# Ledger of designs, part 33: VHH binders against q9m2c9

Target 1, 358 residues: q9m2c9
Amino acid sequence: MACIVEDPQRAGQSNETQIALISGVPDDISKSCLARVPREYHMAMKCVSRRWRDFVCSDEMCDYRNEFNLAESWIYALCRDISGGVFLHMLNPFSSRRSWKRINDYPYIPMREGMGFAVLGKRLFVLGGCGWLEDATDEIYCYDAAMNTWFDVVPPLSTKRCYFACETLDGKIIAIGGLGLNPNAKRTWDIYDPLTRTCKSCSDVNIVPEMEDSFVMDGRIYIRGGVGGSSTAVYSASSGIWERMDDDMASGWRGPAVVVAGDLYVLDQTFGAKLTMWCKDTRMWIHIGKLSQLVMKQPCRLVSIGNSIFVIGKDCSTVVIDVENVRKNKMNGVMVCSSIPKTWDDDIDVISCKSVAI
Below, E stands for the ipSAE of ESMFold2; O stands for the ipSAE of OpenDDE; V2 stands for 0.75 times the mean of E and O plus 0.25 times the DockQ between their complexes.

## First folded at step 8 (VHH; framework vhh_7nfr_2)

Design a74 (at its last look DockQ between E and O 0.01; V2 from the best seeds 0.00; counts 0 for: pae E 19.8 > 2, grease 24.3 > 24.2, placed apart)
Fold by OpenDDE, look of step 8:
Structure a74 (fold): chain B 358 residues (1-358), chain A 122 residues (1-122)
Amino acid sequence: as target 1 above (358 residues)
Amino acid sequence: QVQLQESGGGLVQPGGSLRLSCAASGFTFSDYAMSWVRQAPGEGREWVSAISGSGGSTYYADSVKGRFTIARDNVKNTLYLLMDSLKSDDTAVYYCARSTYEWGYEYLFDIWGQGTQVTVSS
């Protein structure tokens, strides 16, 4: 239990006339009011005062917004350009002018491949990776979406990894498998706990050595790898062990996967772009619909917000699928989708996409 | 320009003591939590100690607890690490690092010093 040692002096900060957040308003009420401001204005709020900045950037702000059901999910895409540069793009999917925006560059732009991408709370983590001339790394970078700032993370990963699966489970980042100088890394996973500031390394023979894709569903981590994605495994946090994935489920996992409201969706890109859903009851994959090839540039990544699936392809070209509508309105196999145009930048590959709610 | 500069490193015998200093410039020093992080040869970076902006709260890694003391002088914009009962395993480059505005984010750093070498050897 990392005793969050409450700074006792925060209690003893003398009655110095702490400038009220809002003049004439108790702080608790002020905080409640500030928390109700839409996310698009949070950057401007940070410019009002130091106290406003601190509050807006605090976990407390997130707590208020969650409590009031005001949290807004934005999409973040880890991208690579033609030069090999890695950068982060952001999309507010609910804005009137939906457009991708490049986030400020990390001072240490790693020209790396095979990085992991994870979200914990309001923070995005970029993990590991390798360069053309460099072996796998154990470095972890963090972007705080509220602060709009990049950080280095200590400690690093326990094992240097590239081209590994990366997921979040129970407040922890799980780095699974991958490549590196250590041949044993392929059958290992790291558990990073930001609360305790620890990274633990574990091993299991059932881990797939060459990772292609992963997702989290019902508190379990699913991984796919091997030649042609032929190998699958499932991790249960309760048992701490990896098990073989169901063969029927594995057979339909032929592309990027996303979980929406507890259901698994896969974009099969083998022959066009087909959205399929795993039916838990029948243990069958159900065809949901087809996407037009005109609106999608492969390779694509998936992220979900609410009942919507965002299909994000090259140059951050985005198609939005409302799963509920598609289920109801099966129009001759073609899904009616909305689109968000590509970025102004050309030749951007999307490595991974995640959503952050604030 | 935001800058951190470490000093005070050197060669010391086991059981000896050293005092590290870190001079901060280019930002409001008292607004940030500060940490010492070390890196031994061939190993990853290890967090050693942290102190809140006000100096009212301190944290230590288990490996240094009871031996090291972190302190700060906000008037002088200086961070300190008093290292007592030094061991061979304490040999590392020691870095001063700036954390976030808020206490509790001591694992996140945005500014680093160049580091100072500490060698504990008989």
Scores: ipSAE 0.695, ipTM 0.870, lowest interface PAE 0.5, mean pLDDT 88
Fold by ESMFold2, look of step 8:
Structure a74 (fold): chain B 358 residues (1-358), chain A 122 residues (1-122)
Amino acid sequence: as target 1 above (358 residues)
Amino acid sequence: QVQLQESGGGLVQPGGSLRLSCAASGFTFSDYAMSWVRQAPGEGREWVSAISGSGGSTYYADSVKGRFTIARDNVKNTLYLLMDSLKSDDTAVYYCARSTYEWGYEYLFDIWGQGTQVTVSS
């Protein structure tokens, strides 16, 4: 499940295997106990000993927590400040005093437009993009949310690209379409597998050069591009082919999208902020509600945790919407939500948001 | 007890004017953004207008922009909606609503008034 394979020499640096994690307790029992500690305390656990830090940061702990449904999702926002600098903010949505915190910007992420942002396991990836020179890049930056650090070296994409769709499917990052400076560029998409350190490039006539949006639902990647979103396509991992998107479904896709428990939600930002849901059974979009402009500044991004949709706008101003009532058919035109204060930084644009479960 | 109470609704002819008031009690009024929300018969709720806690920023739905004016008096703890150039489409129950600052899952507007009826008819 790890996106980057650790060097065997790094594994050998765990010379503390002879020293008990907890005196008088077998290590397997100690690991089971430590893996159950809430994520908000993991930073403190790293300070106890080198063995504790190594375990807390390990794929073993992350895999254990995911397998036993102990994983806690935190939200990471890829942001741009007024100077054009790109950095991450992080939010623990389960904290009693929820606030966005800025993550150290090492290594420096160049001033870029049209970057991809994806998550695999405990790691966040920032891919591609172009600068004010309009040069597309194949660079990938990787942040490890358990270690709280950026990797020094990450293998690049096969194809330089910007303004592309970027999604995670079946343990791989898929970068689709976009613009590039390659002289013989095709309508292409890359499958990046960080576990095998491989990147495969494919082409398909349904891929348009400029992507507007994408989402993943039921093992398929949906993309929208072209003028006014007139071009839509669906990639199926099981068949490996691209197909046309359902026209009725496409007609209501007019903003950022998120999937909650297999149901597609879209925030239409054209005239205010209207949340809609695709009802597969009736093949209709239903209106759920409208967000207050006072607590949210557009443009907005969506991410979900459980039955909650986090709507993250300018300056990381956030509205949390509980859609459990919609799924129970108890909604009567009132959205159940709460808010999270904006950051103290002013004029921060949110490029993309993802959650990382550890 | 936190309470919002609307008044000023009534029957008016097209092109007429009304002023709605919302008296707030039980909380520090100036700490909260406030909104007007309306609901026509058989329709969902429609956000109308909002004002920041200080009164420095005002917002309007496109359907009412240029015709309605939101204001607040933080000394009297009162929210206002001045409605001009009323038309039949403005017929609705108008609610005063408070935004929340609390953590967790809550309504976007956590406190609502009982509503005041505005009817625009010839």
Scores: ipSAE 0.000, ipTM 0.120, lowest interface PAE 19.8, mean pLDDT 77
ESMFold2 (binder alone), look of step 8: mean pLDDT 85; pTM 0.865

Design a75 (at its last look DockQ between E and O 0.01; V2 from the best seeds 0.00; counts 0 for: pae E 23.8 > 2, placed apart)
Fold by OpenDDE, look of step 8:
Structure a75 (fold): chain B 358 residues (1-358), chain A 122 residues (1-122)
Amino acid sequence: as target 1 above (358 residues)
Amino acid sequence: QVQLQESGGGLVQPGGSLRLSCAASGFTFSDYAMSWVRQAPGEGREWVSAISGSGGSTYYADSVKGRFTIARDNVKNTLYLLMDSLKSDDTAVYYCARSTYESGYEWLFDIWGQGTQVTVSS
């Protein structure tokens, strides 16, 4: 446990006449004003002054924006190109010109597969992975969306992992299962806590060895793996144990999953692209609608913002589904969707998608 | 070019002391929190200590608390680690690393030095 010893001498911050954020305005008011600036302008704000930069990049900025209900969610996609290069794409879904943009490459993520992708606050984490000639890694990289900067994370994962499930729960990153040199890694999970700077390794026989998909719902982590996704397990943080998933629920989990306003949606890609919803009350999967294969190239990943599901396929081709509208306006089983065009880059596989609110 | 260069490592007996230095160049040193991170043979990187940009706040891993002291000279653009009561378990390559602008994120690093070897052996 790293004891953060707050040096009591913070009291003596010499009154160095800190240049006001905004001339003639108290800092608290200035901060409030700055926090109200739309996210698209935050990059420009960082160029005004060092103090502005520091504030815009601070957690305090996020706190203000959250408090004012001004946080804007952007979508980030971890992608792989034909060369095996890994890179991050970003989409502002609220922009008038919705387009995917490539983020600056992290120099240290060359040609890795089976990486975990997680979000904590304003930060994205890329975890583990393996290379063609390299075994699984324990490395963790962090992209700060406010700073637009990549970082190395210390400590690394407790266990080297590739092709593992990765989720965020209660401010922690959970890395579950996967492959590696350590045969026991398959039935283990790591709990990474950035605040304490610790990674704890745990084991449970109920963890499925080959992970295919995962999601978080109602404070629990659901995992699917095994041959053909035949095995499922549910983790509860309160109990610290993995349990078997409900068979009825598991039976309909046949593709990428996303939780929207507490409800589970799955894109069944077995025969086309069907959006289904798990009804908690009836314990049945409900067919919501079908997506045209003309607008979406598999494999697809799902991410949700508000009441919208973003279906992101090859080359970051994106279909946006408004869940409320679709549920209300079922016209002959066809979902009314909007589309966002693919990137200019060809042959991009989307590994994982997450949203970051700032 | 942004650069960190460690020095001061060496062989020391258990109970001995060493002073590590890290010279920083290519950036405004005082704007960044700095850390020492070590890596023992066959082990992963371990965070050791951190200091805020102003030097007003210091942080230590439990393993080194009370034995190590981190300091910085922002005029000289130099980070220091005073290591007292050294143990065999302290044997590692010690790296200087630049963290974020803000304190509290000493687990994030974007720039590393080449490292300096510290060996504690009888």
Scores: ipSAE 0.783, ipTM 0.910, lowest interface PAE 0.4, mean pLDDT 88
Fold by ESMFold2, look of step 8:
Structure a75 (fold): chain B 358 residues (1-358), chain A 122 residues (1-122)
Amino acid sequence: as target 1 above (358 residues)
Amino acid sequence: QVQLQESGGGLVQPGGSLRLSCAASGFTFSDYAMSWVRQAPGEGREWVSAISGSGGSTYYADSVKGRFTIARDNVKNTLYLLMDSLKSDDTAVYYCARSTYESGYEWLFDIWGQGTQVTVSS
């Protein structure tokens, strides 16, 4: 196939006759071929022509890859360096040379604490936060993982907030509760709708006041707050109603949580990074395994891809745990795992981690 | 494509010897500690031995200490287990595994071979 080179110096390029994606090949066939290229090569594909760049970055390509089960999930870590700067690291967990790579594209995100981190489709959102002894902000930064760039304009939250629960559910980002000098953040949640590019605020007196952790399972957002996680609540998007969490389930939620194939896993980091799973049928937490602090510096974050749980600690040190055998009810006391080396950029705090499928 | 492939298993009489080999590919072999793990019929997997990435430190389960020797060749990307004074209870499938670290009484292993059968019987 011959490559088509656009003339970037030509004025009025939008007035030109559309050039074929691959010379001599119908565009439908070309798109089918391009959509099957592994994600690690997508950056190179953007350099071929304007039409290739537009297709690689498009919803059409993402939809095609999802339809044909070709989507590849990469992990993005929201990090802070020693100077207080906030940035992203990215990991392709399926590459033979697995290493974290810094996304060194600006905008500069100021020194902040208690930010939200969420994913919608191919986009990552950094929301809110505060500086030391300063009020919370309503600012949102958005990174598009297909275009590999930050958006210049993103509608803000309706309510300034920091240290809040932040999750995606049913195509929307929900920012719940939090702290600030303005007391309104405590009892509200914001719903960001990317289809309308709007942010709406809701209130309920029963919202848990301080957010410590959250996860999404079975179309519901579970949150934990209060002193030592003493308060829990569940938000159901279908009804818009807040409910109480199952007491037995709540009792074992003592660290970061992740859901794999409908099963809840929690990493208790208090005494040696202990992984447990909630068993719905017996209503008990079962022990899966323990991770040594010699390899994994706390605090750790969790993200899952398929049957794999990624435990990501300080400096992006990472252990990958395959829970397929646990899900097949094979319990033998040996966890199957892999390691990904820490970054070259020592002294990096990992604030939050999410995956993006493209 | 990360792969571990064991060989050298077979039938041996009690008191006999075997040498197991494990060919590694698709990763920087010398960067990782490696282990042998075995599984007897109807039982769980048991850690047997480990060796550091450089080969400078070796570790053995009490059940095999003094009888088994672990070694590695970082030029050929190959892990070895020399088994001497074999007993009937050493009968198992032996797996080559890439270790991440130990935690108390259990090891964490991220990459496994397909296994090689060792049978000690007269």
Scores: ipSAE 0.000, ipTM 0.102, lowest interface PAE 23.8, mean pLDDT 78
ESMFold2 (binder alone), look of step 8: mean pLDDT 85; pTM 0.860

Design a76 (at its last look DockQ between E and O 0.54; V2 from the best seeds 0.00; counts 0 for: pae E 18.5 > 2)
Fold by OpenDDE, look of step 8:
Parts: structure tokens; C-alpha cells; sequence
Structure a76 (fold): chain B 358 residues (1-358), chain A 122 residues (1-122)
């Protein structure tokens, strides 16, 4: 019996003459209309009425927008400043004035390293981490992009983790490996399933304790870790086991990775910034192009929206690469890129980047 | 300023009962679901119980189901937790928290009280 966890907020609708969302319009139509409003105006919509606010912040709003193919992806960067403070920056890539905006600080994420960063639905999760004087933590913070609010999450991680891989797969949050006082954390992963309300902890010898990078492709989680990123593993949800990654594929994984339309791209930062693509058919890494060091400050992170790769470097300096154009215009090795200027703040390191569609 | 303040904690023998209270201020109390969360020494936070804004729906962790009762008084802006048949394992700091979202395996809270200590010991 799937215990339909009724949203406790929904049950309290007392029969008070619910003021129509829009006067003279049935609520279903009103909701449909509201759902069509561009994301940039959602904050303003929340100011109209309580009912509007509630709807805009609801999962129902997201459902409508998804159904109508109106969901807009924005980029969120988990950042660290010189003081060690952790904060989020947001970019609306559809804006005519593309600029990074700092999100209100969550007071409780100061001076942490090795945090996990994951997206589930309209929510961003910051998980775990450690401090200079503190061991690994199990704390989970959630930012709801629709509500523009930070939350504490209960229960915490089942295992305290730092420098672990964190991914979302099939609606589940998966925390993999990491460091901590608990030696058992190194070869374990946790699966959080919101549908079943279950948390499963598993162990596998193929999990590398120090995680450097991860990505999801074709329903599998790929992880890289070890000394110098020498160890790789692949998780299949269907089998529930970790396997060794293909050596040819692993050999080219030398930096941040992103999947675009099913294809794997890696930014090799060893000698400049080279974008490479894994060709599944030939089982070879293909050189796509080189990015100018003048436009991008390392270290960089990657995030994709549609057919575009966003390369986000220090101070949130951003280069946008259209992969379709690059594939079509193999002309002379020059990638046509657009740039988004850095933030006003200096000395910001980008820890991780994710996109959230609303 | 939004504030939650717990009270009613203390020392109780196994099998005993306690009633916790949480006074809310700075927001429309009835508009929000409320929860009790506890933290035992050396352990992580554990969700205990939740109640909808209207009080029409109540939820309990399996560990406390049948023993604890959550209630609220929206006129007094107060949340309650009646704890019966207390066990040693119920020893923890109990926090009142404003619930904004509950989904699957996780509960989301944006406001916390300072907590009240509950000790169950013979």
C-alpha cells in the first residue's frame, strides 16, 4: 500500500470561501494560466496573494510547467569565497542581461569543504562536508528554487561524508564514498528514495574513497577518484553493483565532465582547457576545441542545458558552447562561444554547478 | 522575528509521560505545518511527528506511533507533544520546527526552536 504521504499543508484547507486565484475564473484554468508565466516573474507572482504564492511554490506548478513544456533551466553554482564561506550563485541563461546573482546566504554552511551538491526536482541539496577542525558531517541543506528558501533536512545522511560523489538517478539521491572518521564510509554508498521513503546503505570494494568527479550517463553513475583520479567505477541501478569503467573511456576523463544529449564531454585542464568528447561508436576521445585562457579562469566546472555547455570558472566567469554548432562547424578548430562576465566578487571558487528546471 | 520556543522537558521514569509545548511567534501559525524532531546524544536528528496547519492531519514516526500525540492550538500559537509510555530510547533534545515541505524520506524545516531536554531514566 503506497502510503500516499499527503502533503500536510494540503489537508488544512478549511472550507473557508477560498478566494479564487483569479476572480471569475475557475481554479484549474487559473492554474494553467499562472503556469505559463515565465520563471523570471515567479518571484513577483508570489507577492500577489497567499494563494498565488502557495501555488507558485507548489509541486503542482512544476507539474503544469513540465506538462506544457514550459520548464526553464537556470544554473546554480555552489561557491566558496576567500573566507571559506559557502554560498549559491544563480544564472538565468535566458535573460537578455545574463548575470550571476548571489542567493541569500544560508547561515549554517560556513567553511565547509568536500560537500555534495545534488538536484532533485526544484530543489538543490548541499550534503555533508568537513571543516578544518571538524570531521565529516551528515548535515543536509536544501534550497528550494521556487520558494527561494533554504531548509534543513531531516533525517541527515546515514553516514558522515566528506569529498564524496553525489548524484541524482531515477529520482533518487545517491551519496558515494568519501572521507571521514568512519572507515566504513569509504566503500559505501547511500540511496535515498523519496518515493519509497527508504534509505539504503550498501558497500562495494570498487568504490574509491576519495572522490574527485562524477556524472550520470545512460542511467549509470560514473565515478572517478583515488590518487590523481586513477580509479574509476560505474554503477548500474539495474544490477545494483559497481563495475570497473572501460579503460579507454577512463583514460580521457581528465577533468570536469558533462553529458549533453547522451554524449559525454570532458574539459581537460591539464594543459590549458581542452574540450573533448567521448565517441561511443569508435570508443575514442575526440578533440572538440580549445578554450582561451583569457576568457576562462581555472578551475572550471561544467553544466549543460539543452545543447549548450556552460563552462564556469573562477569568479563564475562563464563560457557557453553550443555543441551543435561545434559539430557542424568543424571549420578551423575555432569554437564559437559566448561569454558571461564574472561576478563582482573576486576570488570565488566554483565548487559545483547544477541546473534546475522550473 | 520568527521564533519557536520549546518547554516541558525534564526527567521522567520509564513508562512515564511528558507534555511538551512549543510557543510560536512572528508568523501566521495556522498557515504552517509543524513538527517535532529529536536528537539523541551522538545521533543525528530524527523526525518524530508532524501536524498540518489546520491540525486535521497528523503524522508519526514508527518509533513513537501509538505512544506520542501531536496537537496544536492555533489560537494560542502553540504546538504540543504528548508523550506516553516513555522509553530510555526516547531520551533526546526535542525540537519544535516549522515544516514547509514533506517529501518521501525527507522533511524540510526552515525554523527551529532551541530545544528541550527529555531524559528517560530509572
Amino acid sequence: as target 1 above (358 residues)
Amino acid sequence: QVQLQESGGGLVQPGGSLRLSCAASGFTFSDYAMSWVRQAPGEGREWVSAISGSGGSTYYADSVKGRFTIARDNVKNTLYLLMDSLKSDDTAVYYCARSTYESGYQYFFDIWGQGTQVTVSS
Scores: ipSAE 0.274, ipTM 0.675, lowest interface PAE 1.7, mean pLDDT 86
Fold by ESMFold2, look of step 8:
Structure a76 (fold): chain B 358 residues (1-358), chain A 122 residues (1-122)
Amino acid sequence: as target 1 above (358 residues)
Amino acid sequence: QVQLQESGGGLVQPGGSLRLSCAASGFTFSDYAMSWVRQAPGEGREWVSAISGSGGSTYYADSVKGRFTIARDNVKNTLYLLMDSLKSDDTAVYYCARSTYESGYQYFFDIWGQGTQVTVSS
């Protein structure tokens, strides 16, 4: 939708902001109608008026869409180019011409390593990190996917950290372990809670000190670290307790992981690229299928939407695996999958990928 | 071109007062909520106060409530912080920041000033 006319500010002393959203329609009815518009048209809706822009960007609209199962998940990739610049790419997987689009960064995120990347509601968070010879930072940047705007976040992390695990659980962002001049970073985790506007530091001696990867499943955060992923730990948010991961589960976690409908999938890159699934009942890893080496440029990141796993490699080259379909459609043990072309921006590394439902 | 410029900082004795100003340019000032954020040496940034775009709603951190007053002049595109009953813990660089109100998400800022030093000492 093209931006035709924004509702003008009315004359008089106050700028009237209570002009009807849709002429002749009560606002409650108008909001229910606007909230049902597919997400791909939301940018055009923001051009209609300030009231439309405020509603489209609001928590009220996002909450309505989630409540009525109207939310649409788009994929965001945190990327780095060869100059060290950090930026986002976005993919609307529901578009008929699916392609990655670069999001213009303003302000440009400082060049940093070992940053956390997390999603909470309609927002993406980039946390911490360190630069060349620079110690870790506690700064947090936020990209609001409804407003399409970057913000600094205050308060910052309680502990400056880089190369740490970062996940969203129970409405909070949890930044775990990592490195910094403060040696306690390795034994601590920060809990960022946007509802209370707080960031709290907690500690436990059982945290894995060298973080490589993490995922969230069934209200728990699973962490892999150590040399070659040899150490694992599990955090239960309901109890605040760290536990040891099941040894059989840990043994098959040899690559990026994603949870689809409660089932853990791992892209095992030890000897080629193969997708495996953890079977809770048998406590065994099940081989799902292989991916072609020529299709998958490493390192890869995984994001799930519905029953589909998006495997995102270098330059945002993407393979889409429908987990129900691929079990039936293998060619000589290789999964038959659709693909999404790489970006026009060559030679970029994908640091992390997340989905945002709006 | 989008800029926030703070002024009015300085050295003051405990119990004294200061008025900080922040001149805004390059954007429609009245469209945005504004905040003051401070950073003491060696510490993280601490949100201090916020005011809605119209000026109709004001918010304060507990540490400054009753002592600080935020105000804005949308004709002059200027944000103010009146600081009374200053104490040594108020020593910090004070930043003016443009913010968004989103159902309690007042911690999100996209534009910052360069800061003005406030020092409270004997």
Scores: ipSAE 0.000, ipTM 0.246, lowest interface PAE 18.5, mean pLDDT 79
ESMFold2 (binder alone), look of step 8: mean pLDDT 86; pTM 0.875

Design a77 (at its last look DockQ between E and O 0.50; V2 from the best seeds 0.00; counts 0 for: pae E 3.4 > 2)
Fold by OpenDDE, look of step 8:
Structure a77 (fold): chain B 358 residues (1-358), chain A 122 residues (1-122)
Amino acid sequence: as target 1 above (358 residues)
Amino acid sequence: QVQLQESGGGLVQPGGSLRLSCAASGFTFSDYAMSWVRQAPGEGREWVSAISGSGGSTYYADSVKGRFTIARDNVKNTLYLLMDSLKSDDTAVYYCARSVYESGYEYLFDIWGQGTQVTVSS
């Protein structure tokens, strides 16, 4: 346990007349004002002064914005191009000009496959992966969305992993299963805790070795893997054990999954693109609607913001589904969707998508 | 060009002491928290200690707490690690690394030095 010894002497930092954030305004009020500025202007704010930069990039800024219910969720996609290069794209879904933007490349991520992608707070984490000639890695990279900067993370994963499930639970990153030189890695998971700066490795025989998909619902992690995705398991942090997933629920998990307002949605891509919902009460999968293949290029990934599901396919082609509207307005099984056009001429595969609220 | 350069490593007997230095250049040194990270042979990188930009806050891993002292001279743009009561388990390459945050994010680094070897052996 790394004891953060807060030196009580921070109280004595001399009144060096720290230049007020805003001239003539108390800092607390200034911070409150700054926190109300829309996210799209935060980059510009960082250019005003060092103090502004520091505040905008701070967790305190996020705290204010959360308190004021001003947090804005943007979508981030980990992508791979035809060359095998890995890069991050960002979408502000609520902008008048909805377009994907490429984020500055991290120099160390090129040509990796099977990476994990996780979000903690305002930070995105890219974990593990393998290269064409390289075995699985234990490396962790972090992109801070407020700073627009990449970082290396220490410590690394406890186990080198590629093609593993990666989720966030209770402020921790959970890396589950995957492939690597270590044959035992398949039935292990790592718990990375940023607060303690530790990565713990655990093992359970119920972990599926070949991971295909995962999601978090009601404080539990669900994983699907095996030959054809036939094996499922559920992790509870409270018990620390993996259990078998309900067979009825597992039977309908035939594609990318996303949780919206506590409900599980799956895009079944077996015969077209069908959105289905798991009904907890009836323990049945309900068909919600079909997506046109014209608007979606597989493989697709799902991310949710509020009551909207973003279906993100090849070249970051995006379809937005309002779940409430679709549930209310079932016009002949056709979902009313909005689309965000492709922005790239290149053949881009979307590996994973996450949202970050700031 | 942003650069970190470690020095002061060497061979020392168990119970001995070493002082590591890290010279920083190419950025405003005082604006960044700094850390020491070590890597033992065959092991992953381990965070050792961190100090805030102002030097007002210091942090230590449990493994080195009470034995190591981190310090900085912002005028000289130099980071220090005083290592006392060294153990064989302290044998590693020691790296200085820059972190943007002053506190709470000592696990994030964007710039690294080349490292300096510390060997604790009888």
Scores: ipSAE 0.728, ipTM 0.883, lowest interface PAE 0.5, mean pLDDT 88
Fold by ESMFold2, look of step 8:
Parts: structure tokens; C-alpha cells; sequence
Structure a77 (fold): chain B 358 residues (1-358), chain A 122 residues (1-122)
């Protein structure tokens, strides 16, 4: 790696058009090295040069990290403060000081309720919702977690909706049911593909009209809704068909749900918080453990990373449940718990939580 | 600092023509793909057309293909939309918008102009 003296103008022009990511290293080698840097340092890498910033924010880097199991999942909570402002909090669960951080100083998204929240790749989408005096909207906003900035999304949903189920499946965002001025919104769903700028609206009389909760498992979207949570349904993306949910499975779905390595977990919030798991082979719900009321403010949201379930309540107070022993030791497994302090922002309602792997 | 300023909107009869302009400042214009996006009264925003940073590639929504022409002048940092054979359905506020990438992610926009009203009456 020798330093050579060139014409200053010639050297400067050469560096502008053909500068290497790392001096003396082929770009393909440099990219493999940069892609292996832990995510917590990516912000600093963006300050090194324009080429470093472009690579750190690129799909190429994200794809490399995913392909080689280097991706790190961070948790993003969509929150509402006491004034009605909507913003994100973020948690890096791999940091030595695991604490929630607010991403923006002021809300980007208009004051709304009943919004959808979905993840596609390195991006978070906030869809629809309604205001106190306004009917539902079709607007979509996107936060790019690699670029750390908000964008407006065009086109919007084809159907204005609020209080709907919203999930990502097979590279598309699916917005299901909900409320709106259009009386047919209750029994429709939008299949939104932001990469092709298309939105397909579908209808089926079997869709529950008022959404309470949803999860994705084995290529299907499970929906609980109706007045008092009385209805369940299952959407199969491969066929586009709605089916009835297994009655035994539905009977234990009495709170927020999350899937860990293909196994369904539900936090039953009846008379305290109780974590249960659906056992496919026996078709029974297995009681795993109880969470103290003192460490968990209700209502709660669930998100998983690896074998860890994050139970996130008011003010982003969080309990982390490691279910590795439960999954490996089956009947004799013991869950391991820890907690993460609430944010400094008082009176924060957590609307929804998702993880983004980069 | 980064700014987009549209102009050229107005009232026109069906079958007429109109030229929209968008002056860009505060960024390297040629590094970014640019789009026109419109919003009719009571409807959501609709992507209309996009042009690559170099100007070498142009893209159109099916609703305007063959009638609208997008162009850019990277010396004057100006984006254009030439609108021919205007219909009542073209009535909308037209926005100039900066895309995140040259192509492939044209559904994400970080910078918008104030919009210019185009009205096709009768």
C-alpha cells in the first residue's frame, strides 16, 4: 500500500470518480468487511465518506448481512404521547446498556388512531388511521431504519381504513378490514406492494369486520376481531382464500400473540399476565409462566428476536422472556426473564411494535 | 434549504395543453430521480411520471402515457411536465417530488414542492 505523489488536480479528480472504499483494498473485499461491522456502529460509518454512507444504507449491505446471518434485529415501538403526537422509540437489545431511545424530536405522522404498522425489509410502514374529527385515511408513511429518516409513500392504500389488521407476508403489506366511511372497508383487504407501486383491493364476506389482533405463522395471517373478539379467521396468501381458525387454537388466543421459531405464544392478560404456548401436536395450550403485575403495565405488545420475547407495556416498560429452555427442555423448561426500564417520556401509549433486521 | 418550486398550473379546456415547471435548489439535482405526483380532490396521491437523474430513462403511469412528457434540464436544475390532450380526470394539484434513488424506489419521496393546481373544466 504505497503512497504516490500525483498532480493535485489529477489526484483529486481521480479520487472523486474512482475512490476506493478502503485504500489499497478491492471494493468487493471492502464491502464484505464493512457489512460485518455490528449495527450499533453503522451511524459512525456513515460519517466516513459518501461511498461509506451509500453502502451502509444500501440494499446490497442489508442483503449481505441477511444472507450470512449477520443481521441484527432492533425493536421499534410506534407510540403516542399525551398531546396525541405519534413517533417512534427504538431499542437496541444487543447494547450493553439496553434502553429505549426516541427517534425524532417531533411527530412526523399526523395525530391519528387505529393505524397499521408493518415491516418490509429495512423499512417500517405506518398506514391509515383516523383522527378525532376525521374519518379514516389511506395515507402511508415509511421510516427507513438504515437511512434513519421518514418518507411519504405513494400510492396510498386503495381503501381508507382504521382499526385494521396489518401484516407483512411474502414481500407485501396486507391491510385487512377495519373501519371507514366506505361501508365495504369492513370486509375488504388491500394487498400493497410498495416496490411495484401497486395496491390490489379484495373482498370476502367471511372477513371479521372489526380487528383486534393478528399474527403471521406458516405463510398465513391469523385474525381475531368482531365485537368482543368473538370472530377468528385465517388468510392464506398462497391461495388468497379465507378459512376458519381451529377452534381449540382460537380458544386460547386471549391476548397479544407472537411467533418464535414457528411456535405460537400468547400473553393472556386475564387476571394478570400469563404466557402460554400453542402445542401443535397435542392441540393444547401450555402454561409457561406468570408475569408480575408490578413489572408490566397493560395493555402489552409482543415482539420476538431469536428465542427472546419482548413484552412491551405503557411507557415502553419491557420484560424480556427467554424461552430457549422451554423450547429445548419441553415440559421441564424454565423461562428466563429480565427487564428494561421505561423511557424518560411519561404517559406514552405503545400502539404497536415491530423488529427490523439490518 | 432543499427546495422545490412548482409553477405553470392553471385553468385549461379539455383537449388543451399545459407545461409545468419545478425549480430545484439546495442539492445536487442530477444525483436524484424526480417525479410528478398528483392529487385530485377527495382522492389519494397518484404517481404520474418519473425521470432518472441523468434524464436517460422516463416512466409514466398508464393513465397519462402517450399524453404527458417528463423532462429535466440539469443545467438549470429544472423538472418539466408537458401535458397534452388534457381531460377532466387530469384535474388535480400537481407536486414535484424528489425520489430516494435514481430508479427502483420511486415510491418513496423525501422532498415535495408546494404543488400547482391544474383544472380542466367543461
Amino acid sequence: as target 1 above (358 residues)
Amino acid sequence: QVQLQESGGGLVQPGGSLRLSCAASGFTFSDYAMSWVRQAPGEGREWVSAISGSGGSTYYADSVKGRFTIARDNVKNTLYLLMDSLKSDDTAVYYCARSVYESGYEYLFDIWGQGTQVTVSS
Scores: ipSAE 0.306, ipTM 0.744, lowest interface PAE 3.4, mean pLDDT 82
ESMFold2 (binder alone), look of step 8: mean pLDDT 85; pTM 0.858

